# Designs tried in a protein design chat: VHH binders against q84jc2. Part 98

Target 1, 232 residues: q84jc2
Amino acid sequence: MSKMRNLVEEKFLEFYESWVIQLELYLHQLLIAHNNNTMSETELRHLISKLTTHHKAYYTAKWAAIREDVLAFFGSVWLNPLENACSWLTGWKPSMVFRMVDRLRKSRVVLVEAQVKKLEELRVKTKFDEQKIEREMERYQVAMADRKMVELARLGCHVGGESVMVVEAAVRGLSMGLEKMVKAADCVRLKTLKGILDILTPPQCVEFLAAAATFQVQLRRWGNRRHYVTHS

## First folded at step 7 (VHH)

Design i21 (framework vhh_8fcz_2)
Fold by ESMFold2-Fast, scan of step 7:
Structure i21 (fold): chain B 232 residues (1-232), chain A 125 residues (1-125)
Amino acid sequence: as target 1 above (232 residues)
Amino acid sequence: QVQLVESGGGLVQPGGSLRLSCAASGFTFSDHAMNWVRQPPGKGLEWVSGISGSGGSTTYADSVEGRFTIIRDNDKKMVYLQMTSLKTEDTAVYYCARPSYKLWYLTGSEYFDYEGQGTQVTVSS
């Protein structure tokens, strides 16, 4: 990497590598559970709880990190180029998970009509929330180019002394706006995930979580193979 | 050829201990997480424990947490399951398994690249 890492980037890289390793271990548990017709509902719910707790830990760590440096999450050093290319506002695009849900329609644990209806309502709501955030991002980008910001940039270019203080204040304001939008996107992600899990039965939840985790782990492996060739 | 060979099973009394071993060959062992799974009589496969490729991360089923320990020796290409405070419900055939990550491409249910022949653990008075 040509970019120097700051403390937030270094700390979150260490966290993320451990988090992904643990996700892969949970994925193995999900894959085994998916084929076990003798597991009780209580056992399946405990497994689902492990995964939801793991995802909550990610967002807890992420929100602490973006409070310190939100820009670290745009072009993240802990993600490979393929993972970064697939990012939407620093993470997965919420509506993308409905592709995993579509797999359930063709599985042995098929959805009933009432579930299909609720999932479609959730899909529409999720797309609406995404579009709202995209409009806010567009407004944010326009604001960065407005007359006020251009005037601040001119001040920073032409004067020494106090100009750095004015520019630093403007950058702080912009970072706060980005933090708000990243948190809004993450709230849509969490709400979408919870909504899907609330609609699905425990066996369907296991299949959904296994599909999602498989995609995440494989996307990382495919991207890493561009730089490091690994053989099994 | 990928090969996993389990050993160490046997008959033990409740409260006893056993150490299961799995010898792996035919692949780059340290690049793969490994799992122990079991099949009790008349039931499906139950996940027991997992360990990352480096051995730095482990996880356990709630039913065995605090009683079982999974460890690996990458130089020897071995993974172990140390079992203590054994209960009658731990009676099962135990398998060493390397995971398969192809579920989301298929509507099928293939989850393992390979699993061994297993080793029988019987906990009985």
Scores: ipSAE 0.189, ipTM 0.627, lowest interface PAE 5.6, mean pLDDT 82

Design i22 (framework vhh_8fcz_2)
Fold by ESMFold2-Fast, scan of step 7:
Structure i22 (fold): chain B 232 residues (1-232), chain A 125 residues (1-125)
Amino acid sequence: as target 1 above (232 residues)
Amino acid sequence: QVQLVESGGGLVQPGGSLRLSCAASGFTFSDSAMNWVRQPPGKGLEWVSGISGSGGSTTYADSVEGRFTIIRDNDKKMVYLQMTSLKTEDTAVYYCARPSYKLWYLTGSEYFDYEGQGTQVTVSS
């Protein structure tokens, strides 16, 4: 008993593997589009739309899954240890995408002054939203330390009747609190992504999305190539 | 050493069909997504179709959707492009391509491993 993945983990593992495979196929399209000067603005916008829809599908599936078992997303079985180690509240840290934008500015991407100003304003707002969520998580963790009922739920000391109901209520409360925090973090991620895409031109959007997808795919490959050693 | 060898091109009339083949060697084929890309006369490289390493997922450019089918045989280390209802605008040199990634940002102009001469498809009456 207890060595099996639960049903939420099994279903999301299947979803995530398929989602990453499709992301890699979209990455190939972005790389070709980036290298092709003959694509129309309409064609580029259509490709950008496919990527944004793909990311929205991830969050739709994720939010359905966390409603059932939010703890599956803290140390996820569908992610390798490197991917899990790099996670901030079950996903990428929103402000990190601005490092990718900064790197693109050193390429052939020429950002006009108005875009640079809007990106800096967005960066500041994103960092503020991150700090707000971090403070909320800290308050949540402190509140958990002050609640003996949560401690009893964690220990599983209850064995029947009314005690079972009290433990179940405490576990539901804990899970709902974590679900709220994860959704708040995901909203900052989506708002940051949308904000960047709204500021950039279609060719710049293609470069940005390609950079982001390349990093995600490579991080997974780096983690999967890690040497495994037996305990000596 | 990665090697990709395309074949199966030729001259065909509009509405005709062709099957392109790509023989791969020098890497673990079943772990790699494969693509077909084409270069029409006087234009840049255009993505046509992609297939996942297992063959469980495929995707197509809007211009070829419903007309082309990408398939792979991992035992033979082959990827194929079945083309039907060919149009004059499908005239191009076709290459099979393995993705090449850059970390954190895109730089440079070569994003795929493809070698050889490709295979010429000419759709003309």
Scores: ipSAE 0.259, ipTM 0.671, lowest interface PAE 4.7, mean pLDDT 81

Design i23 (framework vhh_8fcz_2)
Fold by OpenDDE, second read of step 8:
Structure i23 (fold): chain B 232 residues (1-232), chain A 125 residues (1-125)
Amino acid sequence: as target 1 above (232 residues)
Amino acid sequence: QVQLVESGGGLVQPGGSLRLSCAASGFTFSDDAMNWVRQPPGKGLEWVSGISGSGGSTTYADSVEGRFTIIRDNDKKMVYLQMTSLKTEDTAVYYCARPSYKLWYLTGSEYFDYEGQGTQVTVSS
C-alpha cells in the first residue's frame, strides 16, 4: 500500500535526506578529530561551528516547513519507524543528551567539578522545561478533543461549501497549536545543545557531537535495515 | 572482513598532481560514505575528504579545498583522490578510511577504521 505524500512532505524529505548525508560526512570529520590529539583549539572550534551551523540549518528548514504544514511532522515520512518511535514532539528528546554525556564521562571524558555542576544544573532545567511542554501538550491534546474535533467528527465526509470552510478553519486552529508546541520543544533542544557545548571544552564538544551524530546515524541505519527486512 | 587497499602514491614536485586509488571489499560499498585521511610526518591523523555512499555529496578539508577531488565508483568498489597543485605540506601517508559506528551507550566511543597500509605521498622539490 502506497501513501500519497503532500508537497511539504516531499520537499522536506529531500531536504532531510541531503541533510543527513551531510551530517554523516561531518561525523567522519568529528571522528577523526576525536582521534587526533594534535588538532588545535581553533581547528576544533571551527569544526564545532560547522556542526552547529548545520543543525541551525535543519531548524531553519523545519520551521519554514511547519508554517506550511506542521501535521507533516507528526507523521514524518522522512523517518523510518524506529526513528519515529524515538521521537519526542517531532525530534529528539532534550534530556536524552545528558545520558550521552554521562556515558562519555564513564569512558574517556574527564570533567572537572565545575563542569559537572553546570551540567547538572542544565539537566535539571532541561527536564523541567520538557515536563512543562509535556503538560502543555497534554492539555492541548485534551482541548483538541473538544469543540473543534467534535465539529470535524460531525461533519465527517459530508463536506460541502460552507462545511469545507469550517473544517479548514478547525484544522488551521489545531495546526497553530501544534506548531507552537513543536517550536517550544525545538527551543528546548537548541538551548540544551548550546548549554552543553558551552560547558564542555572543544575536545569534549567534538566527542559529544560525534556521539550524538553516531546515535542519529545508527538509529537511521538500523531502522532502515529493520524496515527492509520486514517488508522484504 | 573489511579490506581497504590504497595505491597511487609517490614522489612529486610542488605543483604536481597525483591520483590515489582505494580498493574496498568486505562490506556493502555503496551504503557507506568513504573518506581519505592522511598522516603527515610527526603529526596526527587528519581528515582530508569525504564522499557519500552515492557519491552525490563531497566534503573537503580547508587545506585541500579546490585542489583535491574525491570520486568513487560503486560498481568497481573504488574510491579515488585526485590531487592537484600539490604542496610540500601535503606530504603524508594517505589512507582510505571507513567509519565504524557504535552506539554510545554500548562503547562510549566512536572510531574510524583505516585498515589499509596507506600510500606514501611525498611532495618535494
Scores: ipSAE 0.304, ipTM 0.721, lowest interface PAE 1.7, mean pLDDT 87
Fold by ESMFold2-Fast, scan of step 7:
Structure i23 (fold): chain B 232 residues (1-232), chain A 125 residues (1-125)
Amino acid sequence: as target 1 above (232 residues)
Amino acid sequence: QVQLVESGGGLVQPGGSLRLSCAASGFTFSDDAMNWVRQPPGKGLEWVSGISGSGGSTTYADSVEGRFTIIRDNDKKMVYLQMTSLKTEDTAVYYCARPSYKLWYLTGSEYFDYEGQGTQVTVSS
């Protein structure tokens, strides 16, 4: 319900819906550009820049929102259940983009040996960064079961008690820890995307971005229509 | 089966206007973004404009922005492209297009669901 959503959730839901709609329009441009060998390098770089700017706008809006309420991004109301189930630290798992890169090896746009080497190096580094964040998240989850947190949870069961302010401060502290981890995960995402785009030629960038956008848009459509196909 | 039928093309002088129409059938029209694409003589397909399923979002190629307007009528299952201030560079066969990114993802090469022959726009003095 609208009255159960906080202002951060309402504002980001409005932003995200528009953002995804625009992503799908860019995806159509990418698909058409992908099969057009008469486009100049300048035209292709301009299209790639539009997609890069679009993704930067997402992270700008996300980071502003998580500063206010990071918990809105865990089980987000603007994502369907399938999208939420596939999330890794409030977004897609960075190493998964290399599956889309692997597709380029089977296209007419052949990766040269130097590119393959650089992409493998980037893949290994991305995996290492992911594992580091996963260990930090594990430590965070273990810390939530700490005796002090258990004690605060018990204290918080007292109705209208003097403990309310102390519990609220503790919850704010937990949120700040989550914000740091989400931003770290987003930095790995952005670094991985930039790294791939820097290694690929403009035609390869178009194909890669088309594959990535296809997966994102398709996952949303599958989740939104999961019951319609079964019941129609 | 998806069918897209384009019309409204013709011969026009530079600075002129044309309105292209696309009649769609065989799918849930309001659920899908629609696009106009064109193929100029001796060139590949160029994306021109796109419109979201609801019609609430539109986007345009830099070369046509400010001159072309894409609109849709979901009740009539129609997409339109209003073209103004036409230039010789706009000469092309225009197609209404519904790319299938699912088909593209699976096959690597097929990504159009349109079955139209297009409509020819010729801009000459």
Scores: ipSAE 0.408, ipTM 0.766, lowest interface PAE 3.3, mean pLDDT 82

Design i24 (framework vhh_8fcz_2)
Fold by ESMFold2-Fast, scan of step 7:
Structure i24 (fold): chain B 232 residues (1-232), chain A 125 residues (1-125)
Amino acid sequence: as target 1 above (232 residues)
Amino acid sequence: QVQLVESGGGLVQPGGSLRLSCAASGFTFSEYAMNWVRQPPGKGLEWVSGISGSGGSTTYADSVEGRFTIIRDNDKKMVYLQMTSLKTEDTAVYYCARPSYKLWYLTGSEYFDYEGQGTQVTVSS
């Protein structure tokens, strides 16, 4: 029997493919906007709003899907192997976006001292929140290796009735724990993204969003090629 | 060798229509999103519209939404921009553009492969 996709996996695969295609189209708009000095602040803010709405749509769909099957997001079928290898708790690692912010310092758009200070404060807070979630994941893995849980799993595999009910309750509890942890990680992602956009000017926001989208789209393109590409 | 050849531009009166065409060669056309970008006189490049490789997704700049339609024919390796209700502000050189992912940095025009000639659209009375 080949691998069968469940309904949650099939629906999110269709959603994600469409979502990434739309992200690539928005990226093209961001790249042109980045090199156009005739756009007003209102026009730039509208474009930034389109991107933030697009990212909000992703988390709305993701949180609905993980409520049904959080395990679908670990080793996701809608991500290629390279994307899965680069994943941290079902998504991008929050602290890594500051590498995109560092590119702004090397760009033609200069960050003022007050922005640099606020970005560093946000980076430190993000790293702290990230490490807190990593400790929670470690505790979760230790709990899964607990002798009592292993014993319950063994009993449930051999006998029906009450043993099956106890194992089902335990598995449901584990899934609920993973769901809460994934949502916590996503909250750190959203707070980090919002924090960066709140600190940056509209032209700097366009440059930052373009850098982030470029990385995401190119990582997908590299991973989708027939052979693995280690250096481009 | 990647080649993109635009055509269909011309002089039209406000409220008029034009259809721009772009003939592509030298790559697997259906695997790439295609874009129309324009450069009005004295201004920088402005993104107009994009279409996914399959044609299943399209996106438009607010200034052209409801007036322009982007379509593609993968069998003919063509992408089109149907322009209606043209305004004086639509006057520009129009370029057909393919995203280039070979260079990974932040620059709009350098991130697109397009022939430098474009096609001129002039909207005036």
Scores: ipSAE 0.334, ipTM 0.711, lowest interface PAE 3.7, mean pLDDT 82

Design i25 (framework vhh_8fcz_2)
Fold by ESMFold2-Fast, scan of step 7:
Structure i25 (fold): chain B 232 residues (1-232), chain A 125 residues (1-125)
Amino acid sequence: as target 1 above (232 residues)
Amino acid sequence: QVQLVESGGGLVQPGGSLRLSCAASGFTFEDYAMNWVRQPPGKGLEWVSGISGSGGSTTYADSVEGRFTIIRDNDKKMVYLQMTSLKTEDTAVYYCARPSYKLWYLTGSEYFDYEGQGTQVTVSS
């Protein structure tokens, strides 16, 4: 329920903190696996599966939360200001994961020409899907700024049963539109992640996931240091 | 200077139990996740278990899930690995490890800041 927005924020804060801590533990497993030449393909695939399951758990929890209060994900209390500043539609920008893929080109686990071609095709497709969502968001923001929305915002400042009902109905409509766009963005994220993992060999998947998790963990640490100036 | 000192290994029969200890110094222990890794004879390093800085989250390799328990005491700056139902396949040198993402990212290959000799666990009849 929208009236219970504080509970949604509190529950997701608790979930997210635990989820990020668990991601860091999985990152440690990925780092060990990355330099272990005796690990079988089956063992590597199982580790990759643990990471994909972990990411799916995030989206399961997120989609449950946005169904109750999507606005909690815009300026999220569980993210520091740097993480929020780097967010694209409440999460990582799908095309940015290809920066992690670029790291693989410099590793000993070299990409073959066929993989490079498929990754470039996936990158182009991801960027195209991303741009579609950006256009939808722009249309949404323009609609939010029209005269009727401005009028509703003014009515909401004069609290009364009739005005509150009209404003609440409008906010519910806006929230449903945002929920749809956030889910569309998350679907592009998941399709991009799956596409990359389908193209890469298991050792390359481990390196890619380690690079992605390192970036996510480091972004959080850099943002947190801004609040706690240290000489560490 | 980060120091990690492992102890508690030994010879044990299959089905037996051992508790490994790791004494940490030279850093703010509670700010770091800690891991146990092992190197069986003729194999590379295998990740065994990890525990978050607060101790609130733990993760285990499938091969040890349900048999091993990782715990930490932040006041004493210790991390432990309680091993039960030991198998011959658990024979390895066990190391306490603190990962370095920065080191790995910069070098592409170095990933732990452990400075211990490890502790030998031998499971044999």
Scores: ipSAE 0.412, ipTM 0.775, lowest interface PAE 3.1, mean pLDDT 83
Fold by OpenDDE, second read of step 8:
Parts: sequence; structure tokens; C-alpha cells
Structure i25 (fold): chain B 232 residues (1-232), chain A 125 residues (1-125)
Amino acid sequence: as target 1 above (232 residues)
Amino acid sequence: QVQLVESGGGLVQPGGSLRLSCAASGFTFEDYAMNWVRQPPGKGLEWVSGISGSGGSTTYADSVEGRFTIIRDNDKKMVYLQMTSLKTEDTAVYYCARPSYKLWYLTGSEYFDYEGQGTQVTVSS
């Protein structure tokens, strides 16, 4: 059975598709910059700024959308199953990027001791923040089994009046909580990203952003291929 | 095998126009964004323009914005770069490029597919 998309899902799907396309185009720029290492620091910073602005635009759109329907993001119809499977609270897991940085270090990126130290500090902080959010999320998930949510489960053709009001209130409460959690998670993402970019040199930033974008694009591509194979 | 063949370059006066072409083969063309890059004399490669797989989205380097137009024909597997108001600084070998999204940071191997010979664009009075 094809799941019907709501308006928020449809709008965000369109947005996201466009956004990812643009990301891919930026990725090309990043790859060229990274591979050739011929760009000036100013040019690199400009490119980095373009990417950061692009990411900010995503969250701006996301936050606008979640105000309308945060639940849409827990289904994320604009993502393929693989992308969804890799999602943490409606996005990438902040701590994951440190693994990318680690891999970069093992490849070509040379970090000075001061950078390594700062990255480790940021890693610890990020993990702490993730855990805090996870604990809070668990609270909400457990709360779903409360009396109001039980009423929600009983919702049917014979439910009306006061019961409907209770259910609506429960859903609103849940949504508000979820929105809060999603925003919190996004804040950690943004802080983590900013933190990393502040620690890295412009060339390193470009490499990191290229890696991140590549991963994102590949994840989508891999997931789509799998989807087509499965449904063909 | 991925093949990219550029053409359309030449000598042109400042203010002139050229149209570059790239013939692509060896891959599902519409699944890839395509790019033009160029290498000025004595300089490294620089990105010029990109176009999405569908052709619905385009982007340009600041230096060529408003002067160059990238388009593609997926049926013909062609990418074009219409260059106008050419400047001496646009002199370069131009390449059509397909990005490789290999996770080089994991494998240590990077791929960027600009294997064509390129086409020389010379802007001179």
C-alpha cells in the first residue's frame, strides 16, 4: 500500500530534492578545490561559506517544516530506506563526523597537536550532548505508553467528544516534545559542524566538507540503487 | 569505460563567444551532474560550472557568472558550455568533468573523471 504523503511531506520532499542537487554541485567544487589545491585561502573560505550557508538553509527549511508537522520527519519520505536507517533523530548523528575526520587523518590530512586536542575536546562534548538528547528522547518514548496515548490507540469511529480532545492534546504534547528534541539534535549538529570547521584549516575544511558531502551523496545513491533493484 | 571528449575551443578575441561541447559515454549520463573545469596556463585546475543530472540546476564560478551558460542534452549525452564576453583570463584548456564519489577518505583512492584531452580556448587580441 502506497503511503499517502501529507502537504508538509510533499513540500519538504521538493525542497530536499533541490537541496541535495545543489549539494552535489557544491561537492564538485569541493572536489576540484581539494584535488588541485590551487585555490587561495580566500577562495577556499568563500567556498566553505557557500557550503555552510547551504546547510543553514536546510535547517531553516527544516525548522519551518517541523513547526507544522514534526512527525513528517520521523518518516522522512524524502529519504530512501538506507538514508533513514542511518538517521539519528531526523538527521546525521553528530559524533559520526569525527570518524570522518579520523579517516582523513589517516589518509592525507595532517593535523597539528593543537588541532587534535581541540577535536578530542569537541568529540567528548558532542558525545555528551548526544547522550543527553537520547535520554530525553527515551523519556518521551516511554511516555507514549501513558494513559493519553492509550486513548490514542483506541481512536476509532466510536471515539468522540472528550476522548477526541484528550487524544488531540496527547498528540500535540508529543509533537511539541519531539520538535524540541529534533531542534536540540540539530543544534548539536550545527555546533559540531561549526566546531570542526573552526579547528580545521581552510584546505582541511574543504576536504572534510567534501568527504561529508560525498558520503551523503553516496548514501543516497546506494540507497536508491538498492530500492530500484528490490522493486524491479 | 567512462569517456569524455571535449571540443569547440579555439582562438577568439576579447568580447567574443565560443561554444564548447562534451560528448560523454560509458556511464548513465543522466545520473551524474556534469561540470566544466579549466586549466589556465601555468595554473591549476579551477572549477567553472556545473549542471545537475536533469539539467534543472546550474551553478557557476563567480568569474564566469553571467557570461557562461552550461546546458546538457541527456538524449545526446552532451554537455555544452556557451561562453560569451570572453576575457583574456578565460584562456585555458577546458575539460568536461564527472565527479567520482568514491569514498577516498576511507580507501585512500580519489577519482575525478576528467579524462578527456580538453579543448584549448585562447582569448587574445
Scores: ipSAE 0.340, ipTM 0.738, lowest interface PAE 1.6, mean pLDDT 88

Design i26 (framework vhh_8fcz_2)
Fold by ESMFold2-Fast, scan of step 7:
Structure i26 (fold): chain B 232 residues (1-232), chain A 125 residues (1-125)
Amino acid sequence: as target 1 above (232 residues)
Amino acid sequence: QVQLVESGGGLVQPGGSLRLSCAASGFDFSDYAMNWVRQPPGKGLEWVSGISGSGGSTTYADSVEGRFTIIRDNDKKMVYLQMTSLKTEDTAVYYCARPSYKLWYLTGSEYFDYEGQGTQVTVSS
């Protein structure tokens, strides 16, 4: 009785733990920068670039891993149960990021009308892209319940190389479809992040990235400490 | 209570070396990343370096990369900053800092649980 992990899960667990630790170190740098009015625009842009590069590194590693085993990303062993419960198609839900943008309106660095308009346009576009992916997820679920797939499952119970090969090919097809769907969701995430950073000034970008990283780090800490949560 | 005590500062010539120390108490030291931050005369607080709880990951400000090394000893509850090739621009009060995410996210006003008293580093010809 021990939980077995495949090679992809073991390697990505090692990568993710290191990646989150580095994110926390960048968060400390963001928090200091947020409180420092003497930093130049060039210095702020370099810090923003470090975070952007760090997020790109995550998606590079993720896409390599899902090529080998996309199912490892559903109910991931490197995420705690709370992190898994908050996931939308193997990651953060793009539209929820605008709740962090709403916090910027209450900050000491006020958003101008033109920025508010562009952020609302981006919010609408992001929700549209999300709905498109959710429709594809519905179609995937329907395809899994399709009578042809049920027939293949029945045939897979028979002892015979031909039946096994047909089921294996069908499973590979399903995995490829799921991989494309996850990549599509990740593209919406990256496009949303880039869109927000393009609209915001460097000080506002630092505050936004600090809020996003704080939420990610705290969600992990809350989930890891769930045994200490009191229930009435 | 959380307490951080910095030491090791002093007067040094350009090109010289110093080792700063920070003694931590009142918390599970290995569960927290630790940072060195500095305040040069007449400027705001500047982030210098960070180290993960295990010591397995480090990061540095561009201005000190290749010259400073952050180290920790979890058994002794110490974090160190080894400074080499010191420049006049490194003159500052150096502080040891532990992150406080909860208070910052909820209130927007506090970024670290505690900053120590600091240790003065002066680099002069």
Scores: ipSAE 0.273, ipTM 0.686, lowest interface PAE 4.2, mean pLDDT 82

Design i27 (framework vhh_8fcz_2)
Fold by ESMFold2-Fast, scan of step 7:
Structure i27 (fold): chain B 232 residues (1-232), chain A 125 residues (1-125)
Amino acid sequence: as target 1 above (232 residues)
Amino acid sequence: QVQLVESGGGLVQPGGSLRLSCAASGFTFSDYSMNWVRQPPGKGLEWVSGISGSGGSTTYADSVEGRFTIIRDNDKKMVYLQMTSLKTEDTAVYYCARPSYKLWYLTGSEYFDYEGQGTQVTVSS
């Protein structure tokens, strides 16, 4: 069973490294597009679609992996310590993307009143959904404490091979609850991302996606560099 | 001081091939992905292709996919663009570009790529 966990971590590490490298390459494409005022709406929509598909591929791979080992996503081996410190329920905190949206207000491509109103409504809904998940996580932690106490008692009674089987069964039970919450959080992330892209014009979508990708890539570079500098 | 020097452009007939080169200096080359971008006559900059720092991953614009290949040699600090099946629409000044990893969203500053002097590619008779 520990071999299965190691395999999930190994496979997702390989996937994630490739996924981040492709995101960085897409970021360069977004930056060039942002500076090109002669691109057609069709070309911009196609580029936005590439980024949307790329993010969808991440969640497809993630959900397949958490079905096998959701615990791998809490303190992930493919993330540096800074990235792990900034994670909320195995990923980005949905409401944080509205900081990037607020930057669009200072953009040369001005947001119209109708867009500002819809973005504010989406922000309120996102925070509400976020708080609901936080309450569910709190309830899960209480339930996990009760199950942990029961499991510790069982380990005291069974010191043979039966103990390993019982522990694995208990861990699978716990992982089901975590998997449900991680998927709920990911659904809020996807709904928030889609909602923002649906409200914005194609040039604004390019600017937003460039800002989001920049933050993700730069956070990874800073975390990796700070670790190296500390050991130099 | 970051410096990028492009070469290899020229006049070629439709269906022909050219290989562009970019010599980099002034930075740790393998730590950065590299891009080729182009500017056709009367149009803005178009992204063409990108390659990761290690060379393990590449991406291409749809218009050049299957016809262009980006390669890098980290020991020589070179990036190349092999162009085949050239079309009249590929006529442009080609630039080698290094990305800027500044926190664009925090500072309000726009991203700026480091671009070289460019090399002209003309696809005609």
Scores: ipSAE 0.196, ipTM 0.623, lowest interface PAE 5.3, mean pLDDT 81

Design i28 (framework vhh_8fcz_2)
Fold by ESMFold2-Fast, scan of step 7:
Structure i28 (fold): chain B 232 residues (1-232), chain A 125 residues (1-125)
Amino acid sequence: as target 1 above (232 residues)
Amino acid sequence: QVQLVESGGGLVQPGGSLRLSCAASGFTFSDYTMNWVRQPPGKGLEWVSGISGSGGSTTYADSVEGRFTIIRDNDKKMVYLQMTSLKTEDTAVYYCARPSYKLWYLTGSEYFDYEGQGTQVTVSS
């Protein structure tokens, strides 16, 4: 129902605004931790755990919301136009996080050869998983443009209970397919993030998470500044 | 020009309490998250607590969770840190800090705009 769609968007907008604010607070903690050589490994692991829990909370809320209205995540009202323009299947493109990993290779945090090898293997696998999802989305787009779907869209212009029900069933099927694709993309995101964190040492994890969070927060600020009005 | 001025530190016994204050000027205060960070003797900077621009969200370091409370008054452009059940390990110079994303990703050397002298907290029996 149309009321449910508005409630999903409102509820997720409230959640996302709070989630991003908390991410920025965690970013400040990560930046201080990165520059502090006196923190124990246990303290660093605790901080990394807070960030992974925070990201899991995002996907828990997102998957609940897409079950109710997956289309809310295509052109999301809680994202600015720049954030929406940079989205790949309703979120960050998994392979892009390896740009943050490449930053680690040039920092004072040294990666050993065994880590470099495992990160390259993960990068290749992540790109393969991305391409698989892209092919599935392409197949989905072809199905949407199928003659039968075009005929159903045409029939939607005619008033008739039977035709309306058939169109509604087709739209529901479309939404279910998109939900499956979005979840598949999110699984690649989570698998990539976990893979990187499993390969890196705690200080390297802190630097990686700080780089990723900085990019996300800055992208939001740059997009919001596009519409910022100063009245002075 | 961004200015942050901390006050409220002092000597206190273990188990005691203190309230730190930070007066902000030179920027639109409510648009920024604010943090408290500290530097214990002989150690690097430690992040203590953070608060969102609206004051609706807060977070704390594990070492201070349940003992410290961060609050802000946007009308007065003030951030406060209410400290209770103080421990000798809380001895440090405390700074309030505004996010500085300038060049950190490229240079890695600066993280926060904290331009005050800080306020010294000493917990000793």
Scores: ipSAE 0.102, ipTM 0.581, lowest interface PAE 6.6, mean pLDDT 82

